# VHH binders against Death domain-containing protein 1 (DTHD1): the designs that were tried, part 10

Target 1, 86 residues: Death domain-containing protein 1 (DTHD1), of Homo sapiens (Human) (q6zmt9r679to764)
Amino acid sequence: DNLLHWLAEELSEENAESLSSTLPLRRSTIQLIKLKNPDDLTEQIHEFLCFWKKSLPTFTDKLRLLARHLRKIGRSDLAEELKFKW
Below, E stands for the ipSAE of ESMFold2; O stands for the ipSAE of OpenDDE; V2 stands for 0.75 times the mean of E and O plus 0.25 times the DockQ between their complexes.

## First folded at step 5 (VHH; framework vhh_vobarilizumab_d1)

Design b15 (from d6 with S53P; at its last look DockQ between E and O 0.64; V2 from the best seeds 0.00; counts 0 for: pae E 6.6 > 2)
Fold by ESMFold2, look of step 6:
Structure b15 (fold): chain B 86 residues (1-86), chain A 124 residues (1-124)
Amino acid sequence: as target 1 above (86 residues)
Amino acid sequence: EVQLVESGGGLVQPGGSLRLSCAASGFTFSSYDMAWYRQAPGKGRELVAGIYPGGDTSYADSVKGRFTISRDNAKNTLYLQMNSLRPEDTAVYYCARGPDTEWYTGSDEAFDIWGQGTLVTVSS
């Protein structure tokens, strides 16, 4: 999605690795995403976020969870921007 | 009691084709990420292709457009169709299963169950 692609563009390599370690994704899924986009970090992050979003039940407050993860990795600025873009 | 058994390897001339099969047993095949790796002599294992439970696929750049991964969930079988083979594709090919999302495996590897391998040799 546009929102998740914007977030992928804003994240650094270190932020992306921190975020991926806290998201409930299979390690095999992460490796296959990296295989698909080996030279495009933005697209890797975008697919991580899309896969994570699809893996959660509809009733889950995904915005709150994502904002919490962003604050945990030191990006409270992005957590606030996420609220206004949602 | 999880088992993966590869077959279909052999000697092929450059430009030729082979189809590898991997028979799976002891788990719900349709629920797992599956992949093919290869290992050339003296090299580390290289992830070649992967397929998700939903059927989406991923390929290494070195094989994209030449190899096709597929799965037949009714037969619990993973396939790798290899076309336009080159001498550089010579390797032992391994079938691999991703870890169960409901259970922590304790392994650092992305794929934790492996077959015995099948040798593919491409030479004139």
Scores: ipSAE 0.021, ipTM 0.535, lowest interface PAE 6.6, mean pLDDT 79
Fold by ESMFold2-Fast, scan of step 5:
Structure b15 (fold): chain B 86 residues (1-86), chain A 124 residues (1-124)
Amino acid sequence: as target 1 above (86 residues)
Amino acid sequence: EVQLVESGGGLVQPGGSLRLSCAASGFTFSSYDMAWYRQAPGKGRELVAGIYPGGDTSYADSVKGRFTISRDNAKNTLYLQMNSLRPEDTAVYYCARGPDTEWYTGSDEAFDIWGQGTLVTVSS
């Protein structure tokens, strides 16, 4: 949870739009998260990541999967840092 | 066929309360995000409240603390309890359902299936 919050702080507005498009989240879920946190981009991203994480089976290699999403949105630098903080 | 049917609208005085209901049919109600939208005369539609399958809720700042959204999965019914109503709450209120999948479905709308609406008028 602390780690996902750190990650949310590192992502820009452009990254947030890309991330919300690549994470498998329903449009309605994204909209409700934005409704709850209208002026807090960091909290929006944090809740996107938490919701995504909760949707995965517990045995899933979440680090590998998250790193892949970060690389897809052009944040390979964060994917690399993630390995040290995970 | 998917159907959402709103009821409970009416005329109330400022400070009054109303409870709206939305009867859902034609889908597994418990599995979907549900929401209440409203549209005031001459205005665009506004998302005011939403609820996830698990019961967690989200509210627009304009209604937070006054409106409560809830769901009864056994009855396939969505509710909106509206307290401390203000003239600016006057609108047609719509019940809406989220999409079937997390993938793009050809619609830009976050909630793309809704009912016909129920009119709420707050006036002295």
Scores: ipSAE 0.616, ipTM 0.865, lowest interface PAE 1.0, mean pLDDT 87
Fold by OpenDDE, look of step 6:
Structure b15 (fold): chain B 86 residues (1-86), chain A 124 residues (1-124)
Amino acid sequence: as target 1 above (86 residues)
Amino acid sequence: EVQLVESGGGLVQPGGSLRLSCAASGFTFSSYDMAWYRQAPGKGRELVAGIYPGGDTSYADSVKGRFTISRDNAKNTLYLQMNSLRPEDTAVYYCARGPDTEWYTGSDEAFDIWGQGTLVTVSS
């Protein structure tokens, strides 16, 4: 997912931690993601976002949800850019 | 009652192979993240390998290419195939289950249900 990869590149480590606390993923899943890519924050975030997206029900407004979470963590700039790129 | 029971540990020479098993009961096995941890003498417990319900896997760098984690949901069993074993692989190996719906908060333990462990000794 190129869009989610872009987003992953734009998020700081602090943003990633905040985002991971707001998105409904099991802590075991997060740890396994980190195990796979221990030294690559971008790939961790990318895989995290992909996993989250995949876990959503069909026909869910995924863009709207993601934008909401981005605004919640103080990255309204990315939320607007995401809408533009989507 | 939720239970995990490991088996298959033992003494093996360097370069040898072992296959560990973990029998799960008391929960819907197929719905959970599962993992293998190990604890060497005098060291802390470390995550070795994990597997999602969907079958995707993750490995510690120290065991990549040598260990394979797998699951048989029909048998409620988790496996760890260990090849090319080294003395530094000597440890008690634990089977672990992730939580069901508890979210990541930055400081939570990744896995919260454990077996009693099985000893693997790699020595010439």
Scores: ipSAE 0.830, ipTM 0.936, lowest interface PAE 0.5, mean pLDDT 93
ESMFold2 (binder alone), look of step 6: mean pLDDT 81; pTM 0.809

Design b3 (from d6 with Y52F)
Fold by ESMFold2-Fast, scan of step 5:
Structure b3 (fold): chain B 86 residues (1-86), chain A 124 residues (1-124)
Amino acid sequence: as target 1 above (86 residues)
Amino acid sequence: EVQLVESGGGLVQPGGSLRLSCAASGFTFSSYDMAWYRQAPGKGRELVAGIFSGGDTSYADSVKGRFTISRDNAKNTLYLQMNSLRPEDTAVYYCARGPDTEWYTGSDEAFDIWGQGTLVTVSS
């Protein structure tokens, strides 16, 4: 997913820490993603987002939920931009 | 009751191989991330290999290419195939299960259910 990859490229290390705390992902899943990609922050974030998206029910408003997570971590700018890319 | 029971540890010479097993009971094994940790004398616990509930795998750089983690969901068993063993692989190896939920429930541990461990010694 190119959109989630673009988003991962826009997020900083500080954003990654905040995002991993706010996304409803098992701590084990987060730890294994980090183990898999130890020196690639962009790929870590991208996999966090992909696992999160895959965990959601089919009829979930994924855009709305993602925008809420972005606002929660202080990236309202990306939440706004997401509306034009989704 | 949730239980994880490791087996397969022992003494091997450098360059040798061992296969560790972890028998799981008391939970729906296929629904959980599983991992192998190790602890060498005088050191903290190190995550060496993990397997997602979906079957994808992750490895620490120290073991990548030498160790293979796998699971048999029909048998509720986790495996660690250890090849090209080195003296620095000497440690107690622990099987571990990821948490029930993504929500914080009072534990900050990435893996919160652990077996008793099995000793692997690599020396002549």
Scores: ipSAE 0.585, ipTM 0.850, lowest interface PAE 1.2, mean pLDDT 87

Design b7 (from d6 with S53D G54S D56S)
Fold by ESMFold2-Fast, scan of step 5:
Structure b7 (fold): chain B 86 residues (1-86), chain A 124 residues (1-124)
Amino acid sequence: as target 1 above (86 residues)
Amino acid sequence: EVQLVESGGGLVQPGGSLRLSCAASGFTFSSYDMAWYRQAPGKGRELVAGIYDSGSTSYADSVKGRFTISRDNAKNTLYLQMNSLRPEDTAVYYCARGPDTEWYTGSDEAFDIWGQGTLVTVSS
């Protein structure tokens, strides 16, 4: 997903740590993603978001949920941009 | 009760191979991420390989291309195939299970249930 890749590029290291704590992903899943991509923060974040998206039931309001996570980590600016890119 | 029982450790010469097994019981094995950790003398515990509940795998750079993690959900068993072994692979190897919750609960532990460990010694 191009949108999730764009989002991964916009998030800082501090944002990534906050996001990994707030997304409903198993700690084991997060650690295995980091193990696979130890020097690539953008790819780590992109895989966090892809795993999260794939875990959701069909017809889930993914935009609304993602916007909530972004606001929780202090990136309300990105949450608002999602409204126009979705 | 949740149990992880490891086997397959031993002494092997450099360049040799070993296969470790971990028999799981007391939980729905197929629903959990599983991993292999190791701890060498004088070193901290290192995550070397993991396998998602989906079957996809991840490896530490130190073992990538030499070790293969796999799972047999019908047998509730996790494996680690270790090839091209080096003296620096000498360690106690631990089988580990991921948590049953997706939420951060105030712990930084990515894997919260471990087996007893099995010693692998690579020496001539």
Scores: ipSAE 0.457, ipTM 0.807, lowest interface PAE 1.9, mean pLDDT 85

Design c9 (from d6 with K64Q)
Fold by ESMFold2-Fast, scan of step 5:
Structure c9 (fold): chain B 86 residues (1-86), chain A 124 residues (1-124)
Amino acid sequence: as target 1 above (86 residues)
Amino acid sequence: EVQLVESGGGLVQPGGSLRLSCAASGFTFSSYDMAWYRQAPGKGRELVAGIYSGGDTSYADSVQGRFTISRDNAKNTLYLQMNSLRPEDTAVYYCARGPDTEWYTGSDEAFDIWGQGTLVTVSS
């Protein structure tokens, strides 16, 4: 997913740690993503977002939820930018 | 009541193969991420391979291409096929289950339910 990959490129290591604790992902899922991508922070974040998106019902307002998570981790700038890329 | 019982360990020569099994009971096996850990004498435990509830797999660099993790949800069994074994693969191998929730429940462990372990010794 092009959008989620763009977003992953914009997030820092500090953002990744915050995101992994605020997204509803099992700790085991997070650990396995890190095991698969040990030296690639961007790919780790991208897979966190992809697993999160896949876990949601099809009719969920995914944009709104994603914006909310971005604000939660202190990236309100990205949440606003998302309106133009979604 | 969660039970994980490993089997299949043993003595094998370098270059040999072994298949480990883990029989799971007391939970809906298909709903959980599962993993294999190992602990060599005098060392800490390390995550070797994992399989998501959805079936995709993940491996430590040290075993990539040599080990294959798989699951049989109908039999509630996790497997680890180990090929091209090396002396440094000598360890007690543990089957482990991930948490049933994405929320913090008082433990920071990624996999917090473990079996008793099965010994794998690779030597001539």
Scores: ipSAE 0.580, ipTM 0.851, lowest interface PAE 1.3, mean pLDDT 87

Design k11 (from d6 with T105K D108T E109Q)
Fold by ESMFold2-Fast, scan of step 5:
Structure k11 (fold): chain B 86 residues (1-86), chain A 124 residues (1-124)
Amino acid sequence: as target 1 above (86 residues)
Amino acid sequence: EVQLVESGGGLVQPGGSLRLSCAASGFTFSSYDMAWYRQAPGKGRELVAGIYSGGDTSYADSVKGRFTISRDNAKNTLYLQMNSLRPEDTAVYYCARGPDTEWYKGSTQAFDIWGQGTLVTVSS
């Protein structure tokens, strides 16, 4: 997913930890993703976002929800960029 | 050929109103996010308002409650209704087309400014 890959590259280590706590992901899912990618924070973030997206119903406004999660982790700057790119 | 032609600018007194139009051609207008940018004398360009292909809108904090962005897909036209204009709104206003992207495709590109711009001067 090109959008989610772009976001994963923009998010920091601090953002990764915040995101894992704010996205509605099961703890076991988080641990498996970390186990698969122990030294690759970009890939961890990307997989968190991909799993979250796949969990949402088709009718969900995914971009709006993604922007809200970005604001929750202190990345309102990325949320504003997102609003006009997709 | 992608073309965006802005119109509707002019001189207006503080507190006045103007409606800007952007006539689009050369692409499927209804499929694209659209935006208005502005550039004040000696300043960089800034985003004023955006409208998604689905109709949702977004505004810069400086214009919220005063400006309204809208689109008419049947006429391939983007609008910016500017109310309660202030001297600091003086700028050249540009129509911009969003990136050529689908949800899966994504893009890291910013909005491209295609039009010549239209001058808005707010002065007593």
Scores: ipSAE 0.000, ipTM 0.113, lowest interface PAE 14.3, mean pLDDT 79

Design k12 (from d6 with T105K; at its last look DockQ between E and O 0.80; V2 from the best seeds 0.00; counts 0 for: pae E 6.6 > 2)
Fold by OpenDDE, look of step 6:
Structure k12 (fold): chain B 86 residues (1-86), chain A 124 residues (1-124)
Amino acid sequence: as target 1 above (86 residues)
Amino acid sequence: EVQLVESGGGLVQPGGSLRLSCAASGFTFSSYDMAWYRQAPGKGRELVAGIYSGGDTSYADSVKGRFTISRDNAKNTLYLQMNSLRPEDTAVYYCARGPDTEWYKGSDEAFDIWGQGTLVTVSS
């Protein structure tokens, strides 16, 4: 997912921690993502975003949800950019 | 009662192979992420390999290409195939279960149900 990869590149480590705490992902999932990519924050973020997206129901407004999470962590700038790129 | 029971450990020469098993009971096995940890003498416990409920896998760099984690949901069993074993692989190996509905909150432990462990000794 190129869009989610872009987003992953734009998020700081602090943002990633905040975002991972707001997304409904198992702590085991996060740990296994980190195990796979221990030194690549961008790939960690990309993978948990992809995992989150995949876990959502088919007809869910994924863009709206993701934008909401981004605003919640103080990245309204990325939320607006995401809407533009989506 | 939730239970995990490891088996298959033993003594093996360097370059040898072992297959560990973990029998799970008391819960819907297929719904959970599972993992193998190990603890070498005098060292802390480390995550070795994990498998999602969906079947995807992750490995520590130290075991990539040598170890394979897998699951048989019909048998409620987790496996760890260990090939090309090295002396530094000597440890007690533990089977672990992740939570089902608890979300990540920073410093939370990733896995919270454990077996008693099985000893693997790699020595000439």
Scores: ipSAE 0.824, ipTM 0.932, lowest interface PAE 0.5, mean pLDDT 93
Fold by ESMFold2, look of step 6:
Structure k12 (fold): chain B 86 residues (1-86), chain A 124 residues (1-124)
Amino acid sequence: as target 1 above (86 residues)
Amino acid sequence: EVQLVESGGGLVQPGGSLRLSCAASGFTFSSYDMAWYRQAPGKGRELVAGIYSGGDTSYADSVKGRFTISRDNAKNTLYLQMNSLRPEDTAVYYCARGPDTEWYKGSDEAFDIWGQGTLVTVSS
């Protein structure tokens, strides 16, 4: 998913830490993602987002939820940009 | 009570193979991420391989291509096939299970239920 990879590239380390603590992901899943790519923060974030997306029911408006999380962590600029990449 | 029981360790020559097993009981095995850790003499525990509840796998770089993690949900058993063993693989190997909670809760341990370990010694 190109959209989630673009987002992973745009997030700072602080943004990623904030986002990982607010996403509903198992800690074991996060640890295994880090095992796969131990020093590649962008790929770790991309995998976090992919697992988060898979954890939600199919009927869920996942991009609107993601935009809300981005606003919550202080990245409203990225939340608005999602509209153009939707 | 949740239990994890490892077996299959032993003494093996460099280049040899071993297959470790971890029998799980007291929980719904298929619902949990599972992992193998190891602890070499004088070192801390190291995450070696993991398998998600959905079946995807992850490996430490030091074991990629040599070790294969797998699970048999019908038998509640986790496996680690270890090939091309080296002296630096010498360690106590532990089976580990992820926590009950589905949701991240800050600093919760990623794997919090452990077996007692099985010793693997690789020496000539």
Scores: ipSAE 0.023, ipTM 0.526, lowest interface PAE 6.6, mean pLDDT 79
Fold by ESMFold2-Fast, scan of step 5:
Structure k12 (fold): chain B 86 residues (1-86), chain A 124 residues (1-124)
Amino acid sequence: as target 1 above (86 residues)
Amino acid sequence: EVQLVESGGGLVQPGGSLRLSCAASGFTFSSYDMAWYRQAPGKGRELVAGIYSGGDTSYADSVKGRFTISRDNAKNTLYLQMNSLRPEDTAVYYCARGPDTEWYKGSDEAFDIWGQGTLVTVSS
């Protein structure tokens, strides 16, 4: 969970929109997270990642999926670092 | 047919309380994020409170600590308990349902099914 907070701190405002569109999250869920954290992009991104993670089945390869999402938004650097922090 | 029907609005004095209800039908209520919006005269719609399908809640800063959103999945009903009401809370209050798709396509239509609204007037 510290890991997801680290990712949120590394992602810029530009990455926030790309991330929210690539994670399989309901737009209502995204809106409620933004409502809760209106002026804190880092916390918004952190909660996007936490909601995504808890929505996945127990035996899902979460590291692989997260790395793919990061590559899709142009953050292959973070995808590689993720391997050492997971 | 998906329907949301609000009730509980009325006239109340500043400092008073009201409880709004929203009766849902035509869908599996427990599977959806639900929300309360309001629209004051001459203003746009404002999201004031929401509840995730899992039960966690979110509130706008303007109502935090005064309003409580809750749901009763067995009764297919959404509630908004409004305490310490202010003249600024005067608005038509709408119950809304989140979409059935998991994909975020952009900012469009965070909540896309709406009730007809219930009027809340806070005045002395």
Scores: ipSAE 0.607, ipTM 0.854, lowest interface PAE 1.1, mean pLDDT 87
ESMFold2 (binder alone), look of step 6: mean pLDDT 81; pTM 0.815

Design k14 (from d6 with D100S S107R D108S)
Fold by ESMFold2-Fast, scan of step 5:
Structure k14 (fold): chain B 86 residues (1-86), chain A 124 residues (1-124)
Amino acid sequence: as target 1 above (86 residues)
Amino acid sequence: EVQLVESGGGLVQPGGSLRLSCAASGFTFSSYDMAWYRQAPGKGRELVAGIYSGGDTSYADSVKGRFTISRDNAKNTLYLQMNSLRPEDTAVYYCARGPSTEWYTGRSEAFDIWGQGTLVTVSS
């Protein structure tokens, strides 16, 4: 999806490690995504975010939760941009 | 004209039940996600229950097990069955049409069509 693709391009390697620890994803899921995309950090991050989004309950405020995760990993700048862009 | 018209609110004693209805017109009701929000005086609107066009439902933790959201696509009507009502359920209840995007913000601003609201008072 366009929003998650944009975020994947903005997030660094350090951010990827923080996200994989912070997002409620199973260890095996994280490992499989990394094995599937060993040299493509952007695709790893994109798949983490897509899997997380699909795991959320229906009618969840997904944008609000995403902004909270971005702030938690030290990317308040992206959380603020998300607020103004969406 | 796209419109949502609510009914069924009223005064009820704690432990009582009410069934709210929302009649939709002017759009293809079966294609839209629908939701019930509520707002107590001086508070923001909060999502109470939602139902997807496909039939899946979601509930706020405060109402799980007590409220049931349902829809009748043939009648273009959304329902909220409210059981075991508590004083803290006192609020104006709003029917809302969900956004057409894949992102549900849960914020009232994301919903573009709202009913007039129906007052539910739970008091002895």
Scores: ipSAE 0.007, ipTM 0.210, lowest interface PAE 9.3, mean pLDDT 82

Design k28 (from d6 with A110P I113Y; at its last look DockQ between E and O 0.80; V2 from the best seeds 0.00; counts 0 for: pae E 7.2 > 2)
Fold by ESMFold2-Fast, scan of step 5:
Structure k28 (fold): chain B 86 residues (1-86), chain A 124 residues (1-124)
Amino acid sequence: as target 1 above (86 residues)
Amino acid sequence: EVQLVESGGGLVQPGGSLRLSCAASGFTFSSYDMAWYRQAPGKGRELVAGIYSGGDTSYADSVKGRFTISRDNAKNTLYLQMNSLRPEDTAVYYCARGPDTEWYTGSDEPFDYWGQGTLVTVSS
């Protein structure tokens, strides 16, 4: 999504490391995304978020879960802003 | 027991083509990310191509446009089609399987189950 791309642009390298450890993604999936986008941190983060979202059941409250992950990595500001962009 | 058996390696002239196969057993093949790594003499292992359980692919810049990774879930087989081969592609090629869990299990390796390898020599 465009929203997930906006979020990826707001996240720093430090946030990316934290997010990767809190999002339930396989190590292989993360590595293949990095292989595909070796010099584009924003696109790496965007694809992490897209794979995470696609892994969830259709009826999952994705906004609530995403906000929790953002709060866990110290980005409560983005979690609050997310409510107005979702 | 997880088993990965590579085949198809050999000697080929620069500009030639070769197709590698990896026969997988002991797990539900279709549920796993799979990859091809290579190791040139005196060098560390390099991830060159991968395929997600869903079928999308990723390639290292060094092989983009020349190598194609694919899978046949009905046959539990992974393939690597190598075209326009260069001397720098000379290496032992390994088939690898990703983890079955998102959770840390004491290993940071993204692909931790490996085959025996198959040697590819691009002749000089």
Scores: ipSAE 0.635, ipTM 0.868, lowest interface PAE 1.0, mean pLDDT 87
Fold by OpenDDE, look of step 6:
Structure k28 (fold): chain B 86 residues (1-86), chain A 124 residues (1-124)
Amino acid sequence: as target 1 above (86 residues)
Amino acid sequence: EVQLVESGGGLVQPGGSLRLSCAASGFTFSSYDMAWYRQAPGKGRELVAGIYSGGDTSYADSVKGRFTISRDNAKNTLYLQMNSLRPEDTAVYYCARGPDTEWYTGSDEPFDYWGQGTLVTVSS
């Protein structure tokens, strides 16, 4: 997912920590993602986002939810840009 | 009661192969992420391989290309196929279960149940 990869590149380490704590992912899933990409924060975030997106029902407004998470972590700028790129 | 029972450990020469099994009971096996950990003498426990409930896998760099984690949901069994074994692979290997519906908060333990372990010794 190119869009989610872009977003992953724009998030700081602090943002990533905040975001990962708010996403509804199993802690085991997070651990396994880190195992796969131990030294690549961007890829960790990308996989977090991809996994989260895939876990949502098809009827879910994924853009709206993701934008909400971004605003919660103080990245309203990315939320607006994401809406533009989506 | 949740139970995990490992088997298949033993003595093997360098370059040899072993297949570990973990028999799971007391929960809906197919719904959980599973993993193998190992602890070498005098060292801390390390995550070796994991498999999602969906079947995707992750591996530590030290075992990539040599170890394969898999699951048989019909048999409630987790496997670790270990090929090209090295002396540094010597350790007690543990089967572990992830949580079902608990979300990551940054401080949670990644896995919540463990077996008693099975010893793997790689020596010439």
Scores: ipSAE 0.770, ipTM 0.903, lowest interface PAE 0.6, mean pLDDT 92
Fold by ESMFold2, look of step 6:
Order: sequence, then structure tokens, then C-alpha cells
Structure k28 (fold): chain B 86 residues (1-86), chain A 124 residues (1-124)
Amino acid sequence: as target 1 above (86 residues)
Amino acid sequence: EVQLVESGGGLVQPGGSLRLSCAASGFTFSSYDMAWYRQAPGKGRELVAGIYSGGDTSYADSVKGRFTISRDNAKNTLYLQMNSLRPEDTAVYYCARGPDTEWYTGSDEPFDYWGQGTLVTVSS
């Protein structure tokens, strides 16, 4: 959704790499996303987050998990903004 | 035992077409991302096209509009239809399977099983 796209716009390349290393995503999926959007980092991150969201059971508190991961990579500011926007 | 067996390569004139096949066995084919890579003489391997387990596709810019990746989950077979072939498409083409799940890694190979390759030569 719009929330994941906003987050994709706020993350740096370093933030995105750190986040991809901590989230349970297939490396093959990440490679194919990069192939699809080779020069658009924001869209790569957006699709990465969308695949992550789809990979989780519907009963999962996805907001809490995402905020936890953002704090792990040093973006507690974004973790707090998620609460406000969500 | 995971096996990937490519076929369909050969010699073709510029502007011609070839269809590559990859017969897969030893795993649940429908559950994995699959891809075609190629390696031209003197070059590294490059990712040409990929297909997610859910069926969506991605293509390198160099082949968009000319190549079509597809899968037939009932036959455990991956395909690459190559049209409007050019001399620069000359390479050994490899079928590749993605890993089951990526967890807690930054540098693991994105595709971890490979076929033997099939040679495509495009020359006049």
C-alpha cells in the first residue's frame, strides 16, 4: 500500500540492504525484483516490502514486526512514524 | 537428487528463433523461483529472465520483447522462447533454481542449483 511506498522512499540504500538481511525473504525473489527495476531503488524496496508482507500469515502483527526491524537497523525514527501513519 | 537438464540449443541465423527447455526433477518444482542465465565467451554469467513461483516474470533489458520465460508446473518444465535472435545472444544458457528460503544472510548465491547448460550460437 501507500504506507510501504512511503517507507521505501525514506530508506537509504544501506538501510535497505540491512533490512533485507534481517527479513525472511528468498534471495532469488530479491534478485528478480532487482532485475525488474534495475535503476529504481525506491521501487525495488517497495516490492521487497510487499513480498515480505505477503509471506507472513494473516494473523501476524506485521506493524510490530516491521517496527522491530527498523529499530534493529538504526531507524527508530521511522519505527515511530509507522505508528502514527498506521 | 535435484536435476536440471537443459535442451533446445543450436546454431541459428540472426533474426531466428529457438525454444529452450529445462526438465526439472528431485524437488517440488511449483514451489521455487526459476531463472535462465547465460554466459557468453569471455564474459561472466548474466541473469536473462526469471519467473517467480507465483508466475510473475522479470527480464533483463537486453532481451525484453524478444524472450519469453514460462513454466509448466504439471510437466516440471521451464521454458525460454527466444525470438529475433542477435549475434550478441550467443552464449551457453543455464537453467537455475532458487533456494527454498533465504534466512539471515546477505551474500548467499541467489540461485543455488544449475543445469549443465545448452549452447546457443547466432551467426550468419
Scores: ipSAE 0.014, ipTM 0.484, lowest interface PAE 7.2, mean pLDDT 79
ESMFold2 (binder alone), look of step 6: mean pLDDT 79; pTM 0.782

Design k32
Fold by ESMFold2-Fast, scan of step 5:
Structure k32 (fold): chain B 86 residues (1-86), chain A 122 residues (1-122)
Amino acid sequence: as target 1 above (86 residues)
Amino acid sequence: EVQLVESGGGLVQPGGSLRLSCAASGFTFSSYDMAWYRQAPGKGRELVAGIYSGGDTSYADSVKGRFTISRDNAKNTLYLQMNSLRPEDTAVYYCARGPDTEWYGDEAFDIWGQGTLVTVSS
C-alpha cells in the first residue's frame, strides 16, 4: 500500500516505538519485522502498518482506526492529512 | 496445556544437513508466529529464524541462505532445515511461540520448548 509507505516515511524513530506499542501487533511480529529489516526504520514502520491492516476485518473502517492510532502517538497532523489521501 | 517438543538434533559433520522438528499442542498453532532460537556454549540466546502466522519468513544474517524455516499447520509442526552446517552452528536449538496480540511484556517469544542439541564436529 502506497499510502502506508508515505506514512512510514513521515514517522520518526520515536513514533515507531509509540506506534508499535499502540497498534495491536504481537511482540513476535514486531521482532521478526526488525530481524528482517535491521537497518531500515522506514521499512520497519511500513511493515508494522501493513501487518496491522491485514489483521483487520474487511468491513472495518480502517481510516478512522488509523487516524485514532496516529492521534494517540501525538501525530494529529498526519491523522488530518489522511482524510485527503485515503 | 501449551507444549512445544523439539526433535532432530544430533552429531553431524561440517557441510552436513539436519532437519529439526517442533511438535506443538494445546493452542491454535496456525494463529501464532513461531521461531527458532539457539544458544551456543558460552554465548547468549540468538534468534535464528522466524515464521509469521501468515507464512512469511525472517532470518538472521548468520544463517540466511543456509537455513529454511517452514510450518505444517495441518500437523501443528514447525521445521528448521539446516544445510551446509558449520562448527559455529553448534548450539542447543529452541522452538518458541509468539504471544497473543497486544502483548505488552518484554519477551517477543514467551513459550519455549526444552531444546535439542546440534553438534557440528568431525
Scores: ipSAE 0.436, ipTM 0.784, lowest interface PAE 1.7, mean pLDDT 86

